# VH-VL binders against q58102, part 39

Target 1, 198 residues: q58102
Amino acid sequence: LMDVHVLFSGGKDSSLSAVILKKLGYNPHLITINFGVIPSYKLAEETAKILGFKHKVITLDRKIVEKAADMIIEHKYPGPAIQYVHKTVLEILADEYSILADGTRRDDRVPKLSYSEIQSLEMRKNIQYITPLMGFGYKTLRHLASEFFILEEIKSGTKLSSDYEAEIRHILKERGESPEKYFPEHKQTRVVGLKKEI
Key: E = the ipSAE of ESMFold2; O = the ipSAE of OpenDDE; V2 = 0.75 times the mean of E and O plus 0.25 times the DockQ between their complexes.

## First folded at step 23 (VH-VL; framework fv_concizumab)

Design I5 (at its last look DockQ between E and O 0.81; V2 from the best seeds 0.00; counts 0 for: pae E 2.1 > 2)
Fold by ESMFold2, look of step 23:
Structure I5 (fold): chain C 198 residues (1-198), chain A 120 residues (1-120), chain B 112 residues (1-112)
Amino acid sequence: as target 1 above (198 residues)
Amino acid sequence: EVQLVESGGGLVKPGGSLRLSCAASGFTFSDYYMNWVRQTPEKRLEWVAWISTRGSTIYFPDSVQGRFTISRDNAKNSLYLQMNSLRAEDTAVYYCAREPWYDEEYFDYWGQGTTVTVSS
Amino acid sequence: DIVMTQTPLSLSVTPGQPASISCKSSQSLFHYQGRTYLNWYLQKPGQSPQLLIYKVSNRFSGVPDRFSGSGSGTDFTLKISRVEAEDVGVYYCMQSIQLPYTFGGGTKVEIK
């Protein structure tokens, strides 16, 4: 039974990735990243309990998201900054864990490692990097998520959101920027219950 | 086969209340976000209310916040809009609209509408 | 709130000729994950609105291929390659990137 460490926000995608890995015979250990800016990890902790997986909050250097905010202010576009944070987190975790996974989707552009970036990470760090959702389109993901989960919606960037955006928005506010210039207040989902045993 | 049927419209004086219903059939109602959208006499479309698949999350625009309440009964495949403290500007045809969840945010099916008239 | 501006307010089209409708938003409708939340609806005379195109360029089920959508960021276009009598009505664009969802003012399409 192989341990896999799953980057986990408590949203539909990272939760579904963990469930799929469990069904494939892995033992998922969920990791929520925090940068010490705000305690944005609380909903992810609750979801991890619902799913029945071990969960850990790892606090990384605040400078990572401070640089992300610098990139957003300079580029006027959040994509490169989110990608930078994601890659940096994976590099750091790859020094500690040999099997990593996340909720990366086929049809999203960011955050997502390219094929060559995945190959480089795996070879340089001697790890496996697993993206269980990469083979599925939205109709399939919607079906699977609806089959397993009871969902609830929250606004992106709230204290209840456990993704990178929440802390980056906070840093932008500290710098006198309006975060809505760069991040729409788009709806996000979180898992609040199970319909099926996993 | 997808059907949405609104009811409960009528004539109401300013300050009055009215309750709209939307009966859904031909799909798994609990898999969808539901919305109310109104069309003014000037033919402008205005989103009025949003409710999550379970009814646990609700949103309104500022124009109706505090006056309107949205709810759903998934066992009865029914969506409701309670409208209080009605104003002349609330005069419109009210549609219920279905919205797929999972990053598919658009209205794929609309009902036929029910007319609300607020006048003295 | 995101303001949606449609032009023209109306147009008359000879049957079989193309038509083009513009929609502009006051903010980008592009989400950094790669989705653009701009949708088009048609309201035929005496009917409720019906979905035509979602997320810029995806035709909804049953929509003829003479309808196409394009654009990015804040500027979007709906094209009808060969207008038919059944295409008359009012066309609305809508953004769904954030609440409140907002619509354009509409473009009335008529046959001349």
Scores: ipSAE 0.561, ipTM 0.851, lowest interface PAE 2.1, mean pLDDT 91
Fold by OpenDDE, look of step 23:
Order: structure tokens, then C-alpha cells, then sequence
Structure I5 (fold): chain C 198 residues (1-198), chain A 120 residues (1-120), chain B 112 residues (1-112)
């Protein structure tokens, strides 16, 4: 089996991506990015255990999310900042791994690489970039997630999510900013079990 | 066909309690968030309560926080709203409303409503 | 809480003529992932509210194409290209980007 390194936030999308890749005959290695701001990778670790995939945490330079915070404060909009972080992470990981994947969805604007950006990344770094969920709408994803996972909902902010937003929120707080101004609170779905074998 | 049928409304004095029920049919109940929304006599719509698919997470507005409880029995396809310490301003038609998960964030189906009147 | 303001309060329209309803939010309803959480509901006389438009411009199942939604950020509009008798009722906008969910005050549409 070919190893694929999946950017993993512990959420339903990255989880489903990993499962799909497994079903396609890949060997998923789950990677959670941490920037050394807070240990926000715990949920990802738990979810990885539930899924039964290998998981590791990679620590990257705090400056990346610091810059993201700067961007958010300046533009009053988190989209470009999140995009920046994700692109930067992919660039860094592309130097280490040959096959990268993430949970980018068809219906998402951010984070998402354009076709041209993907071509550029793959060509420059000589990697394969896989986005299993790009062909699925939210209704289909909802169905698929329901088929594979036992899900529950949590309030965002009560438990630290393992995405880029978690650490950026913390940086904003440290700077005397209100993260809620930029990041509305959400009802986040998490995987708490499996309904069938992966 | 998706159906939501509320019941349990009635006349109650201030400080009293009432329990509303919503019976769901025509869909997999456990796959949806559920809400209570009320409509005041002035015809304003107010969100009242939110509950996750398995009931592990609930939300209330400040106006009813601490007084109302929301619960669900997925085996019975039922949603409940326990209303305690009722006030005159709680007078309204109460609707149960279905909310799809996975970033939808709208109420796609509403019940017919049940009327709650709080009056001395 | 996000305050939703609708205008006008009421609208009387001749059948076949267009109608336009405005909804303004006190803060942006745009999420950075590219979704805007603004919905429109219609409550016909003697009925429960029904979903009309979701996420600004998406018609719910069964909704005629004479209904259209538009807008961004804090300013949104519901348009009916040709008002019919069955379109009579009160229209509500709703934001769902954050809790508590909040509704506009409603716009009553009547036929002249």
C-alpha cells in the first residue's frame, strides 16, 4: 500500500478523507499540525485512535500563525489568513512527504487551493496532492459521515479543536482581541466511534 | 413526508410549568438537530432551544436559559421542551423545527405549533 | 445578539408585479469558509413558517423560480419577480451564523 499523509484536524471531514483513502487502497498517516501556541492536538489524537490510523503531531514555526493573526487583525477577515496557513503547511510538508491529502471540501472556499495552485505545488515539489472530498457536496458528506461514524456535537471553544483556528484564537486573545469577532462559535461535529469497520 | 406535530400547549399561570412534545415522522429523527422556535402574539419569531442529534449538546438564549430544558428521545422520535417558571412574555405559539447538520444552519421543516398562554 | 432589520414592514403588490424585501444584519453573516448564513422564511396565513431561501440565494425544494435571494455581508434582498396570490404572507429573514439565531421583524406581503 502507498502511504498517504493526511492533514488531520480530528474533525469529520479529515476523518472521512482518511477513511476514503483507506478504502481506495492507501495507507493513511494522520498528521496534525501544531504551532507551539497551545497543545490543541488532543482531539485529533483521540479521533485518530478511534479511526485506528497512525497519527503524529508536527510542530511548525509559531510565526506562521502569528502572521495569520496579523492578517486577521488587519483585514478583519480570517479567510486569507487561514488560506495562508494551510498553503504554508502544505509547502512545508511537501518537502517531507510524497503524497499529501486533506479534508478540503467542494463547498468550502477556505482553505482551498485552486487548480493552478495544486498544479504548481505538485510540479514544484514533485508530490501528489489528494483532496478526496472535493467531489462531494455537503449532503453527500453528511450521508457518508453518518454511514461510517458515530458522531456527536460539541460547542466550539469549549473543547480545543485541532485545527488552525484554535491556536490563532489563542494568539488573538493574547493580543487583547476577541476571537469571536472573527471566528463565530460553531456547533462542531466530532467522531466518537465507528459504525462499521474501515 | 416529513411531519412534525407539537402538543402540550395550554393556559398556565405565571410561575407555572408546562411540557411540550413534538412527534417526528417521515425521516430519520436521529440524523437531525432539533429546535424550538416560538412566535409571539406580535408575530415575532424567537429561537428558544437547540439540541444535537443525540442530545449531548444543547443551547438556549438568555431569555429562557435556566428555566427551559430541551430533550429528545430518538427511539420515540420525540422532542421535548420543559418550561418552568413561566412568564407572561413566554406566551407564544411554539414550533418544533428540524435543522440539518453539516453546515446547513436552517430550519427546513416546522410543525403546526402549539399555543402556550401565560396569564394570571 | 445579531439584530435583523427588515424593510418594509408591509408591502401591497399588484398581481404580476415584482416585490422586493430588504434584510439588514447588525454584523456580517459571512463565514470565512465561504458560506453566508442568511435564510428566508414565508409564513402564509394560518400556516407555519416554511423555508424559502437558504444561505442567501438557494431556493429550497419546491420553491418557484420567481423567488430569488441576493446580498452579502450585512445587506440582503428577497425578490419576487411576479407576485402571485399564493405568495401572500409574512416573510422573515433569519441569521444562523451564531447563536442565538435571530429573525427579522417580518414583512407582510399583500395583494392589491
Amino acid sequence: as target 1 above (198 residues)
Amino acid sequence: EVQLVESGGGLVKPGGSLRLSCAASGFTFSDYYMNWVRQTPEKRLEWVAWISTRGSTIYFPDSVQGRFTISRDNAKNSLYLQMNSLRAEDTAVYYCAREPWYDEEYFDYWGQGTTVTVSS
Amino acid sequence: DIVMTQTPLSLSVTPGQPASISCKSSQSLFHYQGRTYLNWYLQKPGQSPQLLIYKVSNRFSGVPDRFSGSGSGTDFTLKISRVEAEDVGVYYCMQSIQLPYTFGGGTKVEIK
Scores: ipSAE 0.659, ipTM 0.895, lowest interface PAE 0.8, mean pLDDT 94
ESMFold2 (binder alone), look of step 23: mean pLDDT 93; pTM 0.953

## First folded at step 25 (VH-VL; framework fv_concizumab)

Design F1 (at its last read DockQ between E and O 0.83; V2 from the best seeds 0.75)
Fold by ESMFold2, last read:
Structure F1 (fold): chain C 198 residues (1-198), chain A 120 residues (1-120), chain B 112 residues (1-112)
Amino acid sequence: as target 1 above (198 residues)
Amino acid sequence: EVQLVESGGGLVKPGGSLRLSCAASGFTFSDYYMNWVRQTPEKRLEWVAWINTRGSTIYFPDSVQGRFTISRDNAKNSLYLQMNSLRAEDTAVYYCAREPWFEEEYFDYWGQGTTVTVSS
Amino acid sequence: DIVMTQTPLSLSVTPGQPASISCKSSQSLLHYQGRTYLNWYLQKPGQSPQLLIYKVSNRFSGVPDRFSGSGSGTDFTLKISRVEAEDVGVYYCMQSIQLPYTFGGGTKVEIK
């Protein structure tokens, strides 16, 4: 029975990753990252209870998301900043945990480590990094999400979300920027129930 | 096969109310997000309401927030729009529009529309 | 709200000739995950709108391959390689990257 630590936002992707790992015989421990800017983790805690997995909130240095905001202001696009935060989080967690996972999707551009970046992380830190959704395309993910989850739809940027975006938006606002210029209020999903036993 | 049929339009005075219905057939209604979209006399299209598959989450633009309500009855394959405190600028053809769930975010099928005229 | 600007407002095309419609958004329609949320609809005379193209360049089921979409960021184009009589109507672009969903003002395409 191997413990796996799953980066967890309470959305469908990270939830599905945890479910898949449980079905494969792992023991998932969910981790939600916070940077001390706003208490964005609370809804992820609720979803973790619904899924029946152990859950922990880890607070990391606010400077990580301050740098992400600097990158967005300079580059006028959030992609590189989101990638930077995700890579940094993985590097930090790799010092503590030997098996890490997240909800990285095959068809998303960011956040996503390249194959060489994955190999480097695993070799340098002597860990396993598992991305359960990388082998599945859009149609398969649609089917699996519908099979397991009861979902609710939330606009990006609400304080209800537990992803990196919420705290970065807050920092941009503190600096007099308009976060909606870079982070549209795009619909996202939150898992609020189960249709099927895990 | 997919059919969406709106009804309930008519003439109404400013400040009045009207309830629109959309009857769905030819697909599993409960698997889709549903929308109301209106077309003004100038032929401009404006999105006016969104509801998720279960009816548990709804959204409106600011122009109708607090005046319109949207609901669905999945057992009856029906979508509704309650319009209150109607204004002249609400005059339009109202369409129900189907949106596939799961990251699609476009309207793949539209009904035939029902006309709402708000005039004193 | 994202403003969608279409040009031209009207287009008269000789049958068999190409047509091109431009749509520009007031901000990028590219989400950092890599998807772009720009869709095209056609409303034929006396009919309701119908989907032509979703997410920039994907033709909806039953749409002829003479219709193609392209563009990125804030600038998008719908092309008809050879206009036919059935292509007459008003074309609308729509952004769906955020609520409220917003449409362009429409481009009327006529044969002449």
Scores: ipSAE 0.701, ipTM 0.891, lowest interface PAE 1.4, mean pLDDT 92
Fold by OpenDDE, look of step 25:
Structure F1 (fold): chain C 198 residues (1-198), chain A 120 residues (1-120), chain B 112 residues (1-112)
Amino acid sequence: as target 1 above (198 residues)
Amino acid sequence: EVQLVESGGGLVKPGGSLRLSCAASGFTFSDYYMNWVRQTPEKRLEWVAWINTRGSTIYFPDSVQGRFTISRDNAKNSLYLQMNSLRAEDTAVYYCAREPWFEEEYFDYWGQGTTVTVSS
Amino acid sequence: DIVMTQTPLSLSVTPGQPASISCKSSQSLLHYQGRTYLNWYLQKPGQSPQLLIYKVSNRFSGVPDRFSGSGSGTDFTLKISRVEAEDVGVYYCMQSIQLPYTFGGGTKVEIK
């Protein structure tokens, strides 16, 4: 089996990405990024156990999310900041791993690399970057997630999640900012069980 | 055809309790989030409660938090709203509203509503 | 809480003429993933609210094409290209970017 390192948040998208890769004959290694701000990786860790995949937490430089916070305050919108973080993470991981994957969806705007960016990344770093969900619409994703996973909803602003937003929110708070101004308290979905064997 | 039918409304004194029910049909009930939304006599719409497909996650606004309970019985295709410590400001027509999951975040179907009147 | 403000409060329209309703939110309804959570409902006289538009510009099933939604961020508009008698009622905008969900105060549309 060919190892693939999957950026993993414990959410339905990254979970589904891992499952798809497994079924395609890859050996998924789930990676959750932490920037040393808060231990936000716990939910992802739990989900990884549920899925039965190997999981590790990689700690990257806090400066990355500090810069993201700066960007958010400047732009009053988190999109570019999230894009920056994701791209930076991929660049860093590309030096260590030959095959990277994430849960980027077809209909998502951020985070999402363009075709040219993907091509550049793959060529420069000599890696394969896989985005399994890019071929699926939301209806299909909903169906697949429903078929494979037992899901639970959480509020992004009230509970810890294992995405970039969690630690950025904390940094904003530390700076005396109101994260809610930039990150609406939206419902998020996490995987809490399996409906079928992977 | 999607149908939602509320029941249980009535007249109640302040401090009293009332339990509303919503009977769902025409769709797979367990595949949808459910909500209660009320409309005041002044015709304002107010979201009252949210429950996920399994009933494991619920949300309330501050106005009813601690006083209202939302629950569902998927086997019976039923949604419930237990209202305790009722206040005059709780007077409204209460609707059950269906919400598709997976980031849709809208109410696509509403019941006919049931009237709750809280008055001394 | 996000405050939704609708204008006008009421609108009297001649059949066949266009109508426009504004909805403003106290904060952006755009999620950074690209979705904007603004919905429009119509409550016809004696009826329950019904969904017209979801996520700013998507017509719900069965909704005539004379209805259209537009806007971004904090400013949204519902337009009726040619008002018909059946369009009479109260229109509400709703934000669903965060809890609690909140509605505008409504715009009453009447026929002259």
Scores: ipSAE 0.777, ipTM 0.922, lowest interface PAE 0.7, mean pLDDT 95
ESMFold2, look of step 25: ipSAE 0.677; ipTM 0.876
ESMFold2 (binder alone), look of step 25: mean pLDDT 93; pTM 0.951
ESMFold2, fold request of step 26: ipSAE 0.648, 0.637, 0.692; ipTM 0.876, 0.872, 0.889
ESMFold2 (binder alone), fold request of step 26: mean pLDDT 93, 93, 93; pTM 0.954, 0.953, 0.953
OpenDDE, fold request of step 26: ipSAE 0.754, 0.737, 0.757; ipTM 0.915, 0.911, 0.917
ESMFold2, last read: ipSAE 0.623, 0.683; ipTM 0.866, 0.887
ESMFold2 (binder alone), last read: mean pLDDT 93, 93, 93; pTM 0.955, 0.954, 0.953
OpenDDE, last read: ipSAE 0.690, 0.752, 0.755; ipTM 0.899, 0.914, 0.916

Design F2 (at its last fold request DockQ between E and O 0.73; V2 from the best seeds 0.66)
Fold by OpenDDE, look of step 25:
Structure F2 (fold): chain C 198 residues (1-198), chain A 120 residues (1-120), chain B 112 residues (1-112)
Amino acid sequence: as target 1 above (198 residues)
Amino acid sequence: EVQLVESGGGLVKPGGSLRLSCAASGFTFSDYYMNWVRQTPEKRLEWVAWISTRGSTIYFPDSVQGRFTISRDNAKNSLYLQMNSLRAEDTAVYYCAREPWFEEEYFDYWGQGTTVTVSS
Amino acid sequence: DIVMTQTPLSLSVTPGQPASISCKSSKSLLHYQGRTYLNWYLQKPGQSPQLLIYKVSNRFSGVPDRFSGSGSGTDFTLKISRVEAEDVGVYYCMQSIQLPYTFGGGTKVEIK
């Protein structure tokens, strides 16, 4: 089996990405990024256990999310900042791993690399970048997630998410900012079990 | 055909309690978020409560937080709203509204509503 | 809370003529992932609200193509290209970018 390193937040999208890759004959290694701000990787760790995949936390430079916070404050919008973080993470990981994957969805705008950016990344770093969910709309993803996973919704603030947003929110708070101004509170879906064998 | 039928409305005094029910049919109830939305006599629409597919997560606005409880019985295809410490401002037609999950964030079907009147 | 402001409060339209309703939010309804959470509902006389448009411009199932939604950020518009008698009622916009969900005050559409 070919090892694939999957950027993993513990969410439904990155989880489904990992499952699809497994079904395609890859060996998923789940990677959660932490920037040393807060230990926000715990939820992802739990989800990884449920899925039965290898999981590790990679700590990157806090300056990356510090810059993201600066961007958010400047733009009053988190999109460019999240894009920046994701691209930066991919660039860093591409120096270590040959096959990278994430949960980028077809209909999402951010984070998402353009075709040219993907081509550039793959060429410059000599890697394979896989986005399993790019061929699926929301309805299909909803169906697939429902077929594979036992899902539940979690109340925001009760448990730290394991995405880039979690640590950026913390930095904003440290700076006396209200993260809610930039990040609207949404209901989060998490995987709590499996409906079928992976 | 998707159907939502509310019941349990009535006249109640301030400080009183009332329990509303919503019977769902024509769809897989457990696949949807459910909401309560009320319409005041002035015809304003106000979101009142949200509950997740399994009932593990609930949300309320500040106006009813601590006084109202939302629950569901997926085996019975039923949604409930327990209203305690009712106030005059709670007077409204109460609708149950279906919300598809997975980031849709709209109410695609509403019941016909049940009227709650809080008056001394 | 996000405040939704609709204009006008009421609109009287000759059948076959177009109508336009404005909805403004006190905060952007755009999620950074690209979704904009603005919905339109119609409440016909004696009926419960029904979904017309979701996420700014998507017509719900069964909604005639004479209805269209547009806008971005904080400014949104519902248009009816040719108003019919069955279009009479109160139109509400709703934001669902964050809790609590909030509605506009409504726009009453009548036929002249």
Scores: ipSAE 0.749, ipTM 0.915, lowest interface PAE 0.7, mean pLDDT 95
Fold by ESMFold2, look of step 25:
Structure F2 (fold): chain C 198 residues (1-198), chain A 120 residues (1-120), chain B 112 residues (1-112)
Amino acid sequence: as target 1 above (198 residues)
Amino acid sequence: EVQLVESGGGLVKPGGSLRLSCAASGFTFSDYYMNWVRQTPEKRLEWVAWISTRGSTIYFPDSVQGRFTISRDNAKNSLYLQMNSLRAEDTAVYYCAREPWFEEEYFDYWGQGTTVTVSS
Amino acid sequence: DIVMTQTPLSLSVTPGQPASISCKSSKSLLHYQGRTYLNWYLQKPGQSPQLLIYKVSNRFSGVPDRFSGSGSGTDFTLKISRVEAEDVGVYYCMQSIQLPYTFGGGTKVEIK
């Protein structure tokens, strides 16, 4: 039975990754990252209780998301900035934890480490990095999410969410930018209940 | 066979109210987001309301916010639009439209529409 | 709100000839996760709108392969390789990257 530390936002993807790892015999410990900009972690805490997994909030240096905001303003596109934050978070956590996981999906482009980036991280830090959803396509993920979860829809940036976007949006506001210029108010989901025991 | 049938349209005076219904059949209604979309006399399409699969979340454009209410009864496979404080610019054909819930965000099936006319 | 602009307003096509419809958005429809949220609908005379193409280029079930969608960012195109009589109607693009969902003004396609 191995402990695994799962980057956790409380959305369907990170929640499903934790469930799969539990089913595979791991002992999941959920980690929500905060950068000290706003208390964006509270919805993830609620979902962690619903799932019944141990959970902690780790506060990292605010400069990480300040740089992400710089990248967005300079390049007018948030993808590289989100990728930078995720890779930096993994590098930092890899100094403390030997088995890391997240909700990275096969068909998303960002955040996602390439195979060579995964090899580099694992070899340099002497860790294992697990992406349980990488082998699944759209239809399987739809089926599994529907089987396990009761979901609630929210708009990005309208309420506190526990992903990297929420704090980056706040920094953009502090700089006099409109976050909606770079981040659409797109619908996203969070887990608010279980249909099936895990 | 997926079917969506709207009803409840009619003639109403400005400031009046009207309640539209949409009867769904041929699919598991509770697995879908539902929408109301209207088509103006100028043939423009305007999204009017969105409701989640369980009815726990709703959205409206600013033009109808505070005047329209959307609801659903999953036991009866029915979608509703309550329209209050109606204005001439609300005159349109109103469609119910089905939206797949998993990151699809398009309307895959539409009803035949029901006509609402707001005239003094 | 995202403004969707279609050109041309109308199009008369000789049967069997190609047609091309443009849709431009006031903001990028690309989400940073990699999905682009542009959809196309056809409203045939006397009918309700019907889905043709979703997420730029995916044909909905039963849509003939003479219909194709392309584009990225803010500029999108619907092409009909050989227009048939049954293709007559008004074509609408729609963005669904954010609320409110918004439609283009429509392009009427007629046979001449």
Scores: ipSAE 0.640, ipTM 0.876, lowest interface PAE 1.8, mean pLDDT 92
ESMFold2 (binder alone), look of step 25: mean pLDDT 93; pTM 0.953
ESMFold2, fold request of step 26: ipSAE 0.623, 0.552, 0.605; ipTM 0.875, 0.853, 0.867
ESMFold2 (binder alone), fold request of step 26: mean pLDDT 93, 93, 93; pTM 0.953, 0.954, 0.953
OpenDDE, fold request of step 26: ipSAE 0.629, 0.628, 0.651; ipTM 0.885, 0.885, 0.892

